# VH-VL binders against b7kms5: the designs that were tried, part 58

Target 1, 80 residues: b7kms5
Amino acid sequence: DTFETVRNTIRIESEVDESLRQLCHEERITKETWLEAAYLYLCEKPEELAQVIQLAQERLSQRKAIADYKRAKTMQERFL

## First folded at step 22 (VH-VL)

Design b_20
Fold by ESMFold2, fold request of step 23:
Structure b_20 (fold): chain C 80 residues (1-80), chain A 124 residues (1-124), chain B 107 residues (1-107)
Amino acid sequence: as target 1 above (80 residues)
Amino acid sequence: QVTLVESGGGVVQPGRSLRLSCAFSGFSLSTRGVAVGWIRQAPGKGLEWVALIYWDDDKRYNPALKSRFTISRDNSKNTLYLQMNSLRAEDTAVYFCAHRVYSFEKWTSWFDPWGQGTTVTVSS
Amino acid sequence: DIQMTQSPSFLSASVGDRVSITCKASQDIKSYLAWYQQKPGKAPKLLIYAASTLQSGVPDRFSGSGSGTDFTLTISSLQPEDFATYYCQQFNHWPLTFGQGTKLEIK
């Protein structure tokens, strides 16, 4: 009904965040309005939203693989 | 309410070009969220997606056809076009235009309605 | 490209029968699938979108189910006007692709 907001925290890869922050600064918008606009725009093009979701899944999988590798390596090194 | 009418089909020789038109009534091609496209059907065969154009002039093509086919629109005439170059016998088909509808809540789309089609015959 | 495989390609049935047509995607397409009906010489007509949502004005005897790679269109009691060719279409991957069609004829 109303234009309510919800507070959330997210972690973004530092190079991506740096680029996004610079873009938002130059365009005189906020990260949250960019996020809202990007989502709403993609919802009007579900065919393209599907491609963004695929990329997001690939990035999530890559992050998980790197994290799992680092945990396994740290555990191995801790007990030598 | 909404109608789509294709035109410009006919019999042409291989290697020639043809431009199809689709006239819309009941909504504007420039309305935010609108997308329209072309689908073809060879005689006795199934449906094949050709191309889609969005309200912001963003375009997508079937990769097999992209080198020879161009989708475009003229918002002042509320008309969608398909330019077909270097026509081949396998391009013989009924060409439908269709309105792409989407759902914000379901995160997907579909084609509704479709035009009645215009027939292209490529033969010697 | 995502292959959409319909089964059967041809179906013979009687008025009053319950029939099912299946559509299998070569990759996960979530629930992003539509079903169309086409009569000879006519344009396709939307029946079902988002795998299971019935389009307004389509009779209740039509239903869709499935997700992922396996989808089914069911007609609970065939009527004379239901004899047509049926197509599925996915909207999750470029290029957009259709199944090869299922022709439903009177026995």
Scores: ipSAE 0.586, ipTM 0.881, lowest interface PAE 1.6, mean pLDDT 92
Fold by ESMFold2, last read:
Structure b_20 (fold): chain C 80 residues (1-80), chain A 124 residues (1-124), chain B 107 residues (1-107)
Amino acid sequence: as target 1 above (80 residues)
Amino acid sequence: QVTLVESGGGVVQPGRSLRLSCAFSGFSLSTRGVAVGWIRQAPGKGLEWVALIYWDDDKRYNPALKSRFTISRDNSKNTLYLQMNSLRAEDTAVYFCAHRVYSFEKWTSWFDPWGQGTTVTVSS
Amino acid sequence: DIQMTQSPSFLSASVGDRVSITCKASQDIKSYLAWYQQKPGKAPKLLIYAASTLQSGVPDRFSGSGSGTDFTLTISSLQPEDFATYYCQQFNHWPLTFGQGTKLEIK
């Protein structure tokens, strides 16, 4: 088959989203087309795609660590 | 059919410089998605990656060599270069150029084909 | 740097034997590994890419397996032209690194 699109909701860190919105606005593109272009471009450089994946894993780990800290602090406050 | 031919090797004194060339035929170095690089092999030793350059002039280096070696290209001559400065005895090796091929579906790459190599000997 | 460790470094075998060469990465490299064959005085030749995909024109007695950190190159029935040095290489981390090589000699 040919062109199809999927609508998805994603959550982006607010400072990153703000910067990305400004860039997309200045370049007269959308976040969706930027995301598609970035992925397709990186697929032509798999060695660099691997580095982006490493960064993405680090950011995911950081988000998990922040969530775990918040849950632990909430539990601590309930016991004290 | 793709061919790669290295040249510019020779015997040189420590501390001097050499520039290696690799002439390509069968594709253009400026074609989107193309990457080419250098790999070396010291006498009796294994393979060591030196550097890679992409069609958009993005470059990556072996960190141990980055301060002394520069990869570049001349699209009008379809030629890859390696400028090697402050040469040391440990830089003695056969230097291969190679074409980096990638797969969109497998998200990885490999080197194919390789040139025949050019020999650099650094000795007093 | 990611260390790629091949075993054995040296292997002596007879024509017709089934031989295996292993490559172990110091970190997860997914399936982003290639195998090369190098004969004396020649450039390396690609055998396998993406851990298990056979390059066009390579005999099907060669096969690759593994993912993550442990990889194997197998030659199912060794032929006279297979005596060479074999290298693995990873493409998941900078700098790109090769195994130290496995020299396969005729017994």
Scores: ipSAE 0.554, ipTM 0.871, lowest interface PAE 1.7, mean pLDDT 92
Fold by OpenDDE, fold request of step 23:
Structure b_20 (fold): chain C 80 residues (1-80), chain A 124 residues (1-124), chain B 107 residues (1-107)
Amino acid sequence: as target 1 above (80 residues)
Amino acid sequence: QVTLVESGGGVVQPGRSLRLSCAFSGFSLSTRGVAVGWIRQAPGKGLEWVALIYWDDDKRYNPALKSRFTISRDNSKNTLYLQMNSLRAEDTAVYFCAHRVYSFEKWTSWFDPWGQGTTVTVSS
Amino acid sequence: DIQMTQSPSFLSASVGDRVSITCKASQDIKSYLAWYQQKPGKAPKLLIYAASTLQSGVPDRFSGSGSGTDFTLTISSLQPEDFATYYCQQFNHWPLTFGQGTKLEIK
């Protein structure tokens, strides 16, 4: 264990962030420590980690789809 | 040195129950990250995963067997159990217990080592 | 479930031969695959994990390669003690599943 930390800027879906925030508040932990703990826990269960990765990939795909749609829409508006 | 020794196998009639034991040494299921599983092998056939139990008592089952088989442990005895109910002829197999090893670096797991297995024969 | 299909199911070879056994997953399992060796009446023995990592104590004539859906176990030069049945297993999806096995026999 170390005291050294790395600053990260992460963007979380608003509803998920709110839920996570609420959980962390109730449990008197931080999103940072929750993420650390969750990752380490899953590393101890790589079989489960694999499942989470799949879910994460799906979520990423959804984000990309939304982003693509927004870009396309913006482009259309520019040329109208 | 990690060792696993299965016992409890035998000949039983269909519909009966049997509990297998796996005595292990060199590790404890109370240790974070540890997991142990059952894998069976029908005569002349391949390997079939049965169940897995983690240190935190989390369990995973082969869906085909979940309704009849229960994996459990006794940490005080360093023993893994497989309770098999409503046994069928197709349950005839050598049952192995195996230590599940994981790697933080590789984000995966494997079985090592395996016990020598105990034979279960379900026949009328 | 993820089906693991090994090829071939039976293989005849001679001492000194280079042999390869393939394992195909019905879905992407990344590199979460292990190879085991089993001799008659004995427990399986781990050879390779994480698709390509050689287990300690296993001769380096054994090697594993592949990712995604296609994997290969290679024995560079068969030794007498290598004639056995080999199994692949995936650790990416529940339930854990094995290949049907490849029996390597002496020619």
Scores: ipSAE 0.700, ipTM 0.905, lowest interface PAE 0.6, mean pLDDT 95
Fold by ESMFold2, fold request of step 23:
Structure b_20 (fold): chain C 80 residues (1-80), chain A 124 residues (1-124), chain B 107 residues (1-107)
Amino acid sequence: as target 1 above (80 residues)
Amino acid sequence: QVTLVESGGGVVQPGRSLRLSCAFSGFSLSTRGVAVGWIRQAPGKGLEWVALIYWDDDKRYNPALKSRFTISRDNSKNTLYLQMNSLRAEDTAVYFCAHRVYSFEKWTSWFDPWGQGTTVTVSS
Amino acid sequence: DIQMTQSPSFLSASVGDRVSITCKASQDIKSYLAWYQQKPGKAPKLLIYAASTLQSGVPDRFSGSGSGTDFTLTISSLQPEDFATYYCQQFNHWPLTFGQGTKLEIK
């Protein structure tokens, strides 16, 4: 009976990660089982999965904007 | 195989309330992954989504109707309800119940099957 | 709210014609679109889900295509029983919304 897993590295915003770790600790689950459960649950509600994807897209856009600002500010400070 | 039978429609005066029922057979409303909902169609008009309820009692509403309409279910009777309060002339429509089906592989859903509908007329 | 706009609103065609009905979404809905057929006095019936997947029992003269914002339902050889109104519906955004319908009349 084979239980296959893959190992991944994920970058999570530190405040989100701290909150998620606290939740998983209190509920006596792992981040891995939470992630699997959340995905499987949302797949049974595609209408809600779509909302999660929309939020993920918004967060990705925000991360890009912050990264662009930091690069521009760093170049400006090196110029001065 | 799956059957949906709406009831409870009729002629009512503006400002009154009405409760619609939809009896399901061929699956249980409590089965994980099941969702059921209401869609309405005003005379000569298109389809308008009203509300959806999931097996875990999570609910979603058309925001234009949320303040006046409540979706609910009774799992022991395998029956879906729509409570409609403060009825207005624009609520005049055929009300359909429908089963929401989903696909893990395609990450989307659709309505199949639909009931035959029950007619609500709001008139003085 | 996502506006779903169908074209044309009315279509008259002869038996045997190839007809197409379009549905445009005001925002990206991926492929999360269904097509329904509704005959006069009857409940809607599912034809196609996920933009292009034909429902079991639906004749293969019906086909769906498109993604993103532009979708098409095609009937390759129109039959007398295809007299109906056709609706698209998106499942990517709350609230769920339908197109306004395309009424297909057989000459």
Scores: ipSAE 0.574, ipTM 0.874, lowest interface PAE 1.6, mean pLDDT 92
Fold by ESMFold2, fold request of step 23:
Structure b_20 (fold): chain C 80 residues (1-80), chain A 124 residues (1-124), chain B 107 residues (1-107)
Amino acid sequence: as target 1 above (80 residues)
Amino acid sequence: QVTLVESGGGVVQPGRSLRLSCAFSGFSLSTRGVAVGWIRQAPGKGLEWVALIYWDDDKRYNPALKSRFTISRDNSKNTLYLQMNSLRAEDTAVYFCAHRVYSFEKWTSWFDPWGQGTTVTVSS
Amino acid sequence: DIQMTQSPSFLSASVGDRVSITCKASQDIKSYLAWYQQKPGKAPKLLIYAASTLQSGVPDRFSGSGSGTDFTLTISSLQPEDFATYYCQQFNHWPLTFGQGTKLEIK
């Protein structure tokens, strides 16, 4: 009866994580079961999965841009 | 054996409404993962996607048609519908229903099979 | 909207010829493309899905290739029953869109 599981570490933007944690608490589920359900549900709707992937790509690009800006700004301020 | 049979086409005047039906056999519209939709083909023209409905009643529309067309289903009759309002000459076409199939492994989908179509003619 | 552009619009060929039809997407659609065959007065029939996977029951003279924005349907040895109109369709962006079609005629 036990499911084979793999332990993974992920990092989530803090405001998103806070909202997700609140949702999971209110619905009495875990983040892990939410992630599994969301993926399985979207696999049955590949057209919608494609839209989620597009959003994920946009968020990844935004994370990289913010990280690059912060590194450049910190280096500039240190140099002064 | 999966079969799709469209009906409800005909000749109508501009501004009128028409409801198309598509009867399914060989699978249930309520089965998880099922999606079905409408595609149309104007005389001598190519294919244009109209709408898609999922097993959980989630719906997607061609934005050009969304204000006038409504996709729906009746699971007890295993039947898909297309309500077409405020019909225009440009809506003249053969309307096909189609089963959307997906692949978990390939993360994509396609239409298979298609019905044989029902013809809508909008003319004065 | 993603524009799907097929080339050529018309193709004349003889039985036994090798022919290719191209489909170009205006944006990246990965491999999320299907090819359909339609004979006059009939419904479209699926040939290939996921850009290159042959549908069960479709003759292996049909093949698909490409990814991203450029896709090709190839018929390695044209048969009399292959004279039809061919459409590509993408499934990566809403709204779902088809190519304009390629009519394959007997020479």
Scores: ipSAE 0.517, ipTM 0.871, lowest interface PAE 1.8, mean pLDDT 92
Fold by ESMFold2, last read:
Structure b_20 (fold): chain C 80 residues (1-80), chain A 124 residues (1-124), chain B 107 residues (1-107)
Amino acid sequence: as target 1 above (80 residues)
Amino acid sequence: QVTLVESGGGVVQPGRSLRLSCAFSGFSLSTRGVAVGWIRQAPGKGLEWVALIYWDDDKRYNPALKSRFTISRDNSKNTLYLQMNSLRAEDTAVYFCAHRVYSFEKWTSWFDPWGQGTTVTVSS
Amino acid sequence: DIQMTQSPSFLSASVGDRVSITCKASQDIKSYLAWYQQKPGKAPKLLIYAASTLQSGVPDRFSGSGSGTDFTLTISSLQPEDFATYYCQQFNHWPLTFGQGTKLEIK
């Protein structure tokens, strides 16, 4: 039987992507297999998964704050 | 049937060390996904989490106890240990071992079952 | 550390009463909470996990509800064997923490 896959696009901060790409290259794995392994591993340790979720929420809020700042600055500059 | 049996408790003077054991039957401590830990209960008080160890030997500790307590396991004996050093009167408690079960679908865990506990008394 | 605060600390009730015990977390713990029952001289026994899922073999008079920071354990019709101390525990943050306990006495 075939393994079903889903097509997705992901945007990652440049410095994080560079580090992850180097790690995957050195370990001879792909980003997608790293993501799958990380998720499956953490599901067997929900206490640690919770820590990863907290960090993900912090990064999400940071990205949103930066995006909101850039939009507000662009609006202010348009009225000059 | 899963069984957990603690041993090694007793009366000990302050400043001494003691090692608790928990013998497991019904599953292997090395099985992927398994985690086991220690919880203690001082006389007349509530429950306090002490430490947890995973199948891959990853460990987590209550920060208040980390400097004095070490969790470990021996997979060949299917036995969990708690090494307690520099014991204090406040360490007087019943010490339970417990099996940590998880749910992939609910992304959480719980303790089930628990052992019946072993009593440590730290007294002059 | 996440503080888990139970109320009331002590509860006296009659057989057949509906009782509720609350547990409040100092921060969001989603639904990552378990309830345990402990009788004197015995180990705790799991009642409910994931806030609301009843463990196999636990009587259906026990139920759990809540999410986020506020949780409730309810016993719909109290039985003589239900006198015990009840504890909640969160699994969302290290260190794992328990509520201080609620001692339920049957009048």
Scores: ipSAE 0.567, ipTM 0.878, lowest interface PAE 1.7, mean pLDDT 92

